Miniprotein binders against q96jn8r1131to1294. Designs and how they scored, part 106

Target 1, 164 residues: q96jn8r1131to1294
Amino acid sequence: TLEFLENHGKNILLSNGNRTATRVASYNQGIVVINQPLVPQLLVQVRIDFLNRQWTSSLVLGVITCAPERLNFPASACALKRAAWLLRGRGVFHNGLKICEKFGPNLDTCPEGTILGLRLDSSGGLHLHVNGVDQGVAVPDVPQPCHALVDLYGQCEQVTIVNP
Key: E = the ipSAE of ESMFold2; O = the ipSAE of OpenDDE; V2 = 0.75 times the mean of E and O plus 0.25 times the DockQ between their complexes.

## First folded at step 10 (miniprotein)

Design E7
Fold by ESMFold2-Fast, scan of step 10:
Structure E7 (fold): chain B 164 residues (1-164), chain A 120 residues (1-120)
Amino acid sequence: as target 1 above (164 residues)
Amino acid sequence: MKVLVIIFSDDPEILKRAEEIARELAEKYGAEVRVIHLRDYSPFRAVFEARRYGADVVIIIVTDEEKAEFVYYALKKELPDVKVFVIVEGGEEAAKELELEGVDAITSPEEALEALRKYL
């Protein structure tokens, strides 16, 4: 069963059997990681439960290829400078460098109820799914093992893991 | 009026922006302006420099949200009469967090001079 790891950003509270993550303070310190590697064909999905419009940007999601169980998470996922591929706003980032200007929808504008998914294809391509629609390959040849990461940044204060 | 501009960034665009801010303050407001670049982050060094210079106003340019808060509170605790203005080179969220705590802050170096013209 998919769950968020108990190692997470300091502003996170896990509930619902570690399947719901709530950021209880500020706009940052909200990184959570799925409890098992993202293996090919596994679709990991989260639903946006609550948006706080006090903030301007929203959640970031992607993968890391380092072991997450004892990792000291930075204040935001975009501060990860090694072993990280992230989707933020309209862009795709590798270790802090923007490698694609526009991929998929603008994550800063996805409303409450949006279901976002990450999946590796058989060739190691990382796919983003939005409300069941495959957006295509955001990142080719992701090293394995890798772990799905969600950063409850800015507006996004709560997400819940959703089964396919 | 003595203004100290403290830069906690190696970004050449931010360094250029700090120079533009210093020039505007000196030319338009007749301020005595000093600019210092602190490569190693140290809020206590910032307090030391502000006290040594006798600053009336301190403008801090920094790229990290938590560092911005820490240096601001160090300055206000040690030098409560000094006016502190923070330019945060990060997301808009950092500036909003600082505003909730009573800090004057902006996030865009491209808008820094425009913001300071309204503020000062």
Scores: ipSAE 0.028, ipTM 0.409, lowest interface PAE 6.4, mean pLDDT 83

Design E8
Fold by ESMFold2-Fast, scan of step 10:
Structure E8 (fold): chain B 164 residues (1-164), chain A 120 residues (1-120)
Amino acid sequence: as target 1 above (164 residues)
Amino acid sequence: MKVLVIIFSDDPEILKRAEEIARELAEKYGAEVRVIHLRDYSPFRAVFEARRYGADVVIIIVTDEEKAELVYFFLKKELPDVKVFVIVEGGEEAAKWLEEEGVDAITSPEEALEALRKYL
């Protein structure tokens, strides 16, 4: 079963058998990682449970290719300088560099109840799924092994892993 | 007036925008502006470059809030007469938090220009 790793950002509290992540303070220190590598055809999905509209930006999701079990997470996923491919707002970022201006919907505007998914295709392309709809390839040729990451940043204070 | 822009980011879009701002400040306000890109984060290096240039104003562009706060207060301690502004690529939440911590944070290059006009 898919779970969030017990190694996570300092403001995270895990519950529901490590399938729900809640950011209990501030707007940052909210990085969580799925407990299994993202292998081809595995669809990892999270549902946005709670948004605090005091903040303007929202969650970030993507993959990292470093081992997450003992990683010292930075305050924000966008501060990861190596081995990270992230979707934030409408942008795609690799190691802090924006590599695509507009991809998929604006993640800063997804409402509560939205289900966001990450999947590798058989060619190593990273796909974003929104409410079951494949948005296409955000990142080609992702190195393996890689691990799905969610950053409960800004507005997004709670997510839950949902199975297909 | 000497303005130094220091970038602790590998984002080429940020580098390009900083150069554009520097040109605008020089052309419209007669400011002497220099932009430097420091790939390795170092508050000591920022102080060194500001002293060497003789900066009156320093604008730091950095990727995260903790580094922004640290370099800001280090610069204020070492260079108390220099005006320091910070731009954090971590978004508007980061800037708001930093302002609550006493850091002169701005969310965009346009705000930097407005802040400089206001304080000059």
Scores: ipSAE 0.013, ipTM 0.351, lowest interface PAE 7.8, mean pLDDT 83

Design E9
Fold by ESMFold2-Fast, scan of step 10:
Structure E9 (fold): chain B 164 residues (1-164), chain A 120 residues (1-120)
Amino acid sequence: as target 1 above (164 residues)
Amino acid sequence: MKVLVIIFSDDPEILKRAEEIARELAEKYGAEVRVIHLRDYSPMRAVWEARRYGADVVIIIVTDEEKAEFVYFALKKELPDVKVFVIVEGGEEAAKWLEEEGVDAITSPEEALEALRKYL
């Protein structure tokens, strides 16, 4: 029963029972957040449905530890200065600062049909899953509660929540 | 020629790259270069710093392209003889958007020297 929150970036249109997010304009203003906190062992997965090759960069995935229901979203997730851990390209970022240069595959090159997942382990480590394969711990000791975030940036114009 | 590099980012790699750009400008073009780090996107602070230094060229390194255009146009309005460039950490989409808004933008520090050579 995972859904995207009604509070989202202004270029987002939700459909399919709030399980599909489509960015209907430009390349930005495409942040969406999952409706439930990311608790240990919960695997949240999204599938890349549509890529617009007019743009160069692609989606950003991560977690925020602020309350998302009334958050004023910036143009892109990378502008978040409050308690945000993000995976962009091959990098890991905390509040806009790069904390790891190369982790997992390059998110800018993942094709349509790729399933990306976020999961917390029992020690609070944030894991990225790609097509069912655990990439390891991207961020140790994520504070709780935290919420899974997807930024439909650049090429990525549509994602759909996929159950495990 | 006096070049002012203004960084609107806490990323250590961007800070390091700005120092590298400053060194190359000084060595290859004989420019006098100053690098400053501002924690916010204050257009008037940027104008004040550029005026105080007597900059001929201002290079702005940013992570927020929408706020960057306000700094850019404040500099152009208050200091019309100063050449201003924006290096965007947000990649090609952000740089393309800024170019469409009339901002002289480049996509990375790696491209900065080629762009600056064209405009110098």
Scores: ipSAE 0.013, ipTM 0.324, lowest interface PAE 7.7, mean pLDDT 82

Design F1
Fold by ESMFold2-Fast, scan of step 10:
Structure F1 (fold): chain B 164 residues (1-164), chain A 93 residues (1-93)
Amino acid sequence: as target 1 above (164 residues)
Amino acid sequence: SDAWRLFYEAEEIIDEGGDPEEALKKAKEAFELFIKEGNLEYAALTAVEIVELLKKLGKDPEEIKKWIEIAIELAEKAGNKWLVEEARKLEKE
């Protein structure tokens, strides 16, 4: 059973059996991590439940290769640098470097109800799924173990884990 | 956490081509706070960044070697095999 870890960003409140994450303040301090390592063929999916259009940018998702259970999370996932591979807007980022332009749809414009998924293929490639559609390999050869991460940044104030 | 603020500020200075001495100062402060908090994984990651800054500044090879050893030890204790590999790459001359 997939849940969000009880260790999370300071502005997060978990509900619905730790399957719903709500950012209750500001625009940041909204990092959540899935409780199981992302192993090949496991599809982790979250649904965007609520967008606050006061803010411009929206959620970031990706993987983290450090142990998340006792981690003191930064205000934004981008500060994790070498430990994280992140999808933000249309870019793929690692260690402050944009390693891919124009990957998938623009995450800053995905509406409420959008289902976003992360999956490793058998070769360790990280895939993004959007409303059930595989966008392709965003990152080849992700180091393992790794964990799926969602940063409820900016517009995105609530997500819920959705089973396939 | 002040540790994360300092870590991020050090990285911003590096990324923007600022003063590497200022970045090193902030990275060392972040490292001390991560150690105090028992956050071995981020202490190890910060030690890797300290090594990169020491090399950029042309600091003493013995100081560089010490920080590489710290990074490896903390990464091993944290159980993060990826960070162990990253720290070991720093040993290559």
Scores: ipSAE 0.007, ipTM 0.162, lowest interface PAE 10.9, mean pLDDT 83

Design F10
Fold by ESMFold2-Fast, scan of step 10:
Structure F10 (fold): chain B 164 residues (1-164), chain A 83 residues (1-83)
Amino acid sequence: as target 1 above (164 residues)
Amino acid sequence: SKEWELFYRALELADEALELLEKGDYEKAAELYLEAAKLALEAGNPEYAFWYAREAIELAKKSGNEELLKEAEELLEKIKEEL
């Protein structure tokens, strides 16, 4: 079964059998990673449970290609640089570079209850799913193994893993 | 190590700069990216320093702060020498 790893950002509290992640302080230090590698055909989904509107931006979703079990997580996923491909707002980012402008909906405006999914296709393309709808290929040819990452940044203070 | 403490501070400043950028505060975001670039360079991470300095330049241009722009451009040239 899918769970968030015990290794996570310092402001995270895991509950519900490690399937719910809550950021209990500030706006950052909220990175969590799924316990299983994102293998082709596996759809990993999280639901946005709670948004705090004092902050402007919201969660970041993506993949990392380094081993997450012992990683000393930085304050935000953007600091992972070459190890991470990230979806933030309407953009796709890698190594400090915006590699796609308008991909999918604006993650900063997704309401509570939104279900966000990540899936690799057979060619290693990373797909975003929003409320069950495939948005297409955000990143082609992601190196493997990789792990699904959620950064509970800014507005997003709680997410829960949900099964398809 | 002291180098790691400097680098971690740089990462924290860059994270704060990103939040300010999203709020539309270009000048303060540029100031924080510039400080992050200086700390990253001092910590021995010129690749991080390069990206932070580049961001500071673009945001300083948008803010219209000529002094900040000049400082960021001078720092970027120094960083290029370390790459």
Scores: ipSAE 0.000, ipTM 0.135, lowest interface PAE 13.4, mean pLDDT 84

Design F11
Fold by ESMFold2-Fast, scan of step 10:
Structure F11 (fold): chain B 164 residues (1-164), chain A 83 residues (1-83)
Amino acid sequence: as target 1 above (164 residues)
Amino acid sequence: SKEEELFWEAYELALEALELLEKGDYEKAAELYLEAAKLALEAGNPELAFYYARWAIDLAKKSGNEELLKEAEELLEKIKEEL
């Protein structure tokens, strides 16, 4: 079964058998990582449970290719300058560099109840799914192994892993 | 290097401060710019530290937090010694 790793940002509290992550303070220090590598055709999904409208930006999700079990996470996923491919707002970022201006819907505007998914295709392309709809290839040729990452940044204070 | 790591930590705090500034949360934005200035100074970049400290001062004034303003002004004087 899919779970969030016990190694996470300092403002995170895990519950529900490590399937729910809650950010209990501030707007940052909310990075969580899925316990299994993202292998081709595995669809990892999280549901947005709670949004705090006090903040403007919302969650970031993507993949990292470094080992996550003992990684010292930065305050925000966007500070990862190596081994990271991230989706934030409408942009796609590789190691802090914006590589696509507009991809899929704006993640800063997804409401509570939205289900966001990550999947690798057979060619190593990273796909974003939104409420079951494949948005296409955000990142081609992701190195493997890679691990799904969610940053409960800003508005997004709680997510839960959901099965397909 | 440690200096490169501190630079990127300061940069990330400044990005977070910008987000708070855009929301009108001047006090928290000032706090983050102040911390960014401290890290930039520690990274050996007093010009960047000066830039962040100036933002911290401006935003602390807008927030009405006199203690935060005083701290930011004291840091700016320290930064000027290294320019």
Scores: ipSAE 0.000, ipTM 0.117, lowest interface PAE 18.1, mean pLDDT 84

Design F12 (at its last look DockQ between E and O 0.01; V2 from the best seeds 0.00; counts 0 for: pae O 8.5 > 1.5, placed apart)
Fold by ESMFold2, look of step 11:
Structure F12 (fold): chain B 164 residues (1-164), chain A 83 residues (1-83)
Amino acid sequence: as target 1 above (164 residues)
Amino acid sequence: SKEEELFKRAEELAKEALELLEKGDYWKAAYLYLLAAELALEAGNPELAFEYARKAIELAKKSGNEYLLKWAEDLLEKIKEEL
């Protein structure tokens, strides 16, 4: 079954059979990774459980192609400079460089209860789903294997893996 | 060899970029051409890398994507060092 990996950001506490991640301190150190690589036909979904609106920015979603089990995570996903594709705010980023100004909804304004999904299409395109609705291809031709990543940043203090 | 694998991957990305271009998706086509150019350069084929980077510049301009344009122009200067 889908779970968050035991290797995660230093401020994360895993619970609910490693399907729930909570950031228990500060505003960062909240990177978590799904325990299985994305493959075609696999939809990985997380629900935003708890937000603290005192912060301006919120969670980051994306994928990495480095093997995540022994990776040393930086304080935030935006510091991933190699083999990373991230959705942050409205933008799409590759290795820290913005490559698209505007894709899908603004993640910084998604309310509690929002279900966010990631999947690959048959051509390796990375799709974002929001509450079950496909937002289209964020990034074409992402290399496989890749792993779904969530950074519980700023506003986002808890997410839970949910079934499609 | 690693070089052969990189070259094959660069060609695949360029083919996919053409498909996106035919659909009118200019910034995604430019993005794939940039990836193809980087792989071609890493594979030791700076002439092919140059061709892909110039195509990426053209398409980044057409899409109005200033971030990809800057990346493509910087890459082209790097490629010129290897010609």
Scores: ipSAE 0.076, ipTM 0.559, lowest interface PAE 6.6, mean pLDDT 89
Fold by ESMFold2-Fast, scan of step 10:
Structure F12 (fold): chain B 164 residues (1-164), chain A 83 residues (1-83)
Amino acid sequence: as target 1 above (164 residues)
Amino acid sequence: SKEEELFKRAEELAKEALELLEKGDYWKAAYLYLLAAELALEAGNPELAFEYARKAIELAKKSGNEYLLKWAEDLLEKIKEEL
């Protein structure tokens, strides 16, 4: 079913049938993308497995509208200046531009075991789910098709896809 | 045509922005008006882009969103160059 794509950041190692992503070096080059488009009604969830508190910032979640199988990933998802809608810390970003200061919980402080989810509603609104709780619409009217992206940045060294 | 598709999408975004405005969701309405203004400008309609950008400024101020306000002000200056 849901897996991480074989095309990923250079520091990523996939295991567990491509359902677990581990960043094996440094703090960056940790972008992974889900293997199928984020269609309305699909809830994509990942669990934070391991945090290295040597770093201060943590994972980034979001969607991209470019083709992920042909993408040369930058060192950090925040370097994407087009076709990217990202949640970092408490901020919401449109193509690298902050559009909302505080949305949902601070992703830099979510502990190991936290389950983070992305879902599109019928109007194209992108929702963040935290431990099964819908935080609401982070970005309205995201272009489609789009693909769920996780950047194992900083503290977050391992995530696993979990099904609802 | 590409211009017709951009124009239609801009109108769809502006309509959704109005619905958000009616619900009191000011910053999301401002965001959609900004996207509508960019598409209207790309479609070759700077007059419509101006109306959308002006509305985005109003709503960004009302919501206290400094990021959307700067985007809207920068976009409005760009639109004025094409009027």
Scores: ipSAE 0.633, ipTM 0.861, lowest interface PAE 1.5, mean pLDDT 91
Fold by OpenDDE base, look of step 11:
Structure F12 (fold): chain B 164 residues (1-164), chain A 83 residues (1-83)
Amino acid sequence: as target 1 above (164 residues)
Amino acid sequence: SKEEELFKRAEELAKEALELLEKGDYWKAAYLYLLAAELALEAGNPELAFEYARKAIELAKKSGNEYLLKWAEDLLEKIKEEL
């Protein structure tokens, strides 16, 4: 089953069989990684459960290609400088550098209840899904194996892994 | 100890839940009680976990949040196994 790994940001509290991640302090230190690596055609989804409007920005979603069990997470995913492809706001980032200005919906404005998904296609393209709708290829060729990463940042204080 | 920290955190969450309840945020309160229950259970206190889970169920019902209700009910059953 899909779960968040025990290796996570220090402000994260896992619950619900490690399927729910809650950031219980501050606005950062909220990175979590899903245990199973992405494989082609597997849709991994998380639901935004709770947004705290006291903060700005919201969750970052993406993948890492390094071993997540040993990763020392920085305070935010934006600080990852290697092996990281991230979706933040409307942008796509690789190792901290923006590689696409406008892609899909603005993650900073997704409301509670929004279900965000990641899926690799047969060619290694990383797709973003929003409420079940394929938004297209965010990253054309992602190295494998890779793991889905969620940074509970800013407003986003809780997410839950959900089945398609 | 780990258990002591878990227990303390559980109590803090329960306290926060009460504050939310005063504001009428039933689903949020339910969720915090649910978390408190899980932590209490992990801390080795199934009796306290049971109490928190029951509160979570009650408040989940009031909130109409079926997800939290199901979660709380499942947790309650798990807790009962350890009583």
Scores: ipSAE 0.011, ipTM 0.273, lowest interface PAE 8.5, mean pLDDT 91
ESMFold2 (binder alone), look of step 11: mean pLDDT 89; pTM 0.889

Design F13
Fold by ESMFold2-Fast, scan of step 10:
Structure F13 (fold): chain B 164 residues (1-164), chain A 98 residues (1-98)
Amino acid sequence: as target 1 above (164 residues)
Amino acid sequence: SPEFEEAMWRAYDFILRFEEALKEGNPETAEKYLREALEQLKIAVEIAKELGDPELLKYVVWLLRDLAELAEEHGFPEIAKEAKKLAEEIEKEAQRLE
């Protein structure tokens, strides 16, 4: 059963059997991580439940390669540096650097109800799925083990894990 | 562009330093780091314009918006205004290049 870990950003409240994450304050401190490693064939999906249009940027998706159970999460996923590969807006980021110029749809403009998925292929390539559609390989050769991460940043105040 | 990527990396680093300075109770140092982050983003804008790449300009716009939100939350409204104004100008520039 997929759940969000009890270790999460300060502004997160988990509900619905740890399958729903809500950011209850501010615009940051909203990092959540899935409770199982992202292994090949596992499709992790979240639905955007609520957007607060007070803020301009929105959620970040990605993977982290360090153990998340006792990690002191920073205010924003982009501060994780070398441990994380992140999809933000239309870019792919690693260690504070944009490693891909344009990939998939703009995450800052995805509406409520959008289902976003992360999956590793057999070669270790990280794929983004949007409403069931595979966008292709965002990051080749992700180090393993790795864990799926969602940063409920800015506009995105609630997500729920959904099964395929 | 390695030069562009380095300017963006330095901006991220200054934002992290800003957050740490606030946690340490030093708003004067925090303001200094936010202004340094904004200056790195201005450098990134110049490089992106020289390259004529609208995607690089959009990348800078996203970090400018993040910086503006940080500035607003923590009581630096003048920095927030500067970042928002620059983001609006650069978004228009990106549209012109498309």
Scores: ipSAE 0.000, ipTM 0.191, lowest interface PAE 11.0, mean pLDDT 84

Design F14
Fold by ESMFold2-Fast, scan of step 10:
Structure F14 (fold): chain B 164 residues (1-164), chain A 98 residues (1-98)
Amino acid sequence: as target 1 above (164 residues)
Amino acid sequence: SPEFEEAMERAWEFIYRFLEALKEGNPETAEKYLREALEQLKIAVEIAKELGDPELLKRVVYLLRWLADLAEEHGFPEIAKEAKKLAEEIEKEAQRLE
């Protein structure tokens, strides 16, 4: 079963059998990680449950290739300097560096109810899915093992893991 | 396989340095790193061909296409053209091995 790990950002509260993550304070310290590796063809999906439009940016999602169970998370996923491939706004980031200017839809503008998915293809390409639609390869050749990460940053205060 | 993984990691490192150089406003340095990334991918191609593994060739194709897209987006059309041509050649070879 897919659920969020007990190791998470300090402002996160897990509920619904660790399948719902809520950020209960501020705009940051909201990183959560899926409890098992993202193996090829596994589609991991989260639904945006609640947006607070007080903030100017929203959730970040992606993968990390380090072991997450004891990782000391920074305040924001984009501050990760090692082994992280992230999608934020329209950009793709690797270890804190912006490596693509425009990929897929703007994540800062996705409404409540949007379902966002991550999947590795057989060649190690990381795909973003939006409401069931494959956006293509955001990052080629992601090292294995890797783990799906969501940062409930800014506007995004709650997500829930959903089945394909 | 270790030699293949090393060439792929070096290609990724040079793409990184390319993006850093662009951010710092150094297009000459950026071009140098992008060409170095392409050379590492050519090394990975030769290793994958020797191993006869279509999955390894597909991994190289994915990174070549992404490198080509980055080159085209940032004003290096000759490198983009070279990377696209190589990707097409290698993709055909991967299909033949299946």
Scores: ipSAE 0.006, ipTM 0.292, lowest interface PAE 10.3, mean pLDDT 85

Design F15
Fold by ESMFold2-Fast, scan of step 10:
Structure F15 (fold): chain B 164 residues (1-164), chain A 98 residues (1-98)
Amino acid sequence: as target 1 above (164 residues)
Amino acid sequence: SPEFEEAMRRAEEFIKRFEEALKEGNPETAEEYLWEALYQLLIAVEIAKELGDPELLKRVVELLRRLAELAEEHGFPEIAKYAKWLAEDIEKEAQRLE
């Protein structure tokens, strides 16, 4: 079953059998990673449970190609300098460099109840799904193995893994 | 654009919070406020591009260069490099719109 790894950002508390992640302090230190590699047949989905509108930016999601079990997570996923492909707002980022200006909906405006999904196609293209709708290929040719990452940044204080 | 002005205001507010976090001895929190400021500036860039207004892009460039100087001064060289790179890229876009 899909769960969040026990190795996570220091402000995260896991509950619901490690399927719910809550950021209990501040606006950062909220990185969580799914417990198995993202492989082409796997659709990983999380639901936004709670937004705190004191902050303006919101969750980041994407993939990393380094091993997450003992990784020292930075305060923000955007500080990951190696082997990270991230979706933030409308941007697509690779190792801190913005590689696409406008992709899919603005993640900073997704309301509570939104279900966000990550999936690899057979060619290694990373897809974003929003409420079951495939937004297209955000990143081509993601190296394997890779791991789905969610950063409960800013507004987003709680997410839960949901089944397809 | 009210939306552009709000993004710029939020960026300036996060820069202020960055300075306050440093004064309180919290460089980890300070660094994250710089990332929040950068993100607000990227929102401002998107709005300015949609409006096709090079003067709004130049305002973003000026604040990015100030942010880069503050980051460099206070020991965040990677953020300073990124902000400088963004400023150069956006400045070229503003020139194309003129």
Scores: ipSAE 0.005, ipTM 0.252, lowest interface PAE 10.0, mean pLDDT 85

Design F16
Fold by ESMFold2-Fast, scan of step 10:
Structure F16 (fold): chain B 164 residues (1-164), chain A 98 residues (1-98)
Amino acid sequence: as target 1 above (164 residues)
Amino acid sequence: SPEFEEAMRRAEEFIKRFEEALKEGNPETAEKYLREALEQLKIAVEIAKELGDPELLWRVVYLLLRLAELAEEHGFPEIAYEAWELALEIEKEAQRLE
């Protein structure tokens, strides 16, 4: 069964059997990681439960290639450097650099109830799914093993893992 | 912008000096270097705003978040808070320009 790891950003509270993550303070320190490696064909999905529009941007999704169980999480996913490939807004980011512009819908404008998914294809390409619709390959040939990551940044204060 | 790149380079140099001062057991000197790094990032912000370039603003945000994390980790919570507040405001500016 998919769960968020007990190791997470300091502003996160896990509930619902570690399937719901809530950021309880500030706008950052909200990184959560799925407990199992993202292997080909596994679709990991989260639903946006609560948005606080006091803040500017919203959640970041992606993968990390370092072991997450004892990782000291930074304030935001962008500080993970070479270990992370991240989707923020419409950009794809790696090592603090924007490596692709205008991929998929703008994550900063997805409303409450949106279901966002991450999946590796058989060639190791990372796909974003939005409300069940495959947006295509955001990152080709992701290094493995990797883990799905959600950064409850800014507007996004709560997400829940959902199954198909 | 050469002015922007210079401010960013100075900020990173002060962060290195901060880490060196901590290794040498001098927290007062370390704090001064963190504050100097923060001041360079404030300069970089103003240049990026004048240029209207969201990519430059995001570069400042990423370094501010790194600075804030180092500050919190090493016992300088006031500097961490100031850096996080500034990062949030710059993010608002960057999104406005995107």
Scores: ipSAE 0.014, ipTM 0.237, lowest interface PAE 7.5, mean pLDDT 87

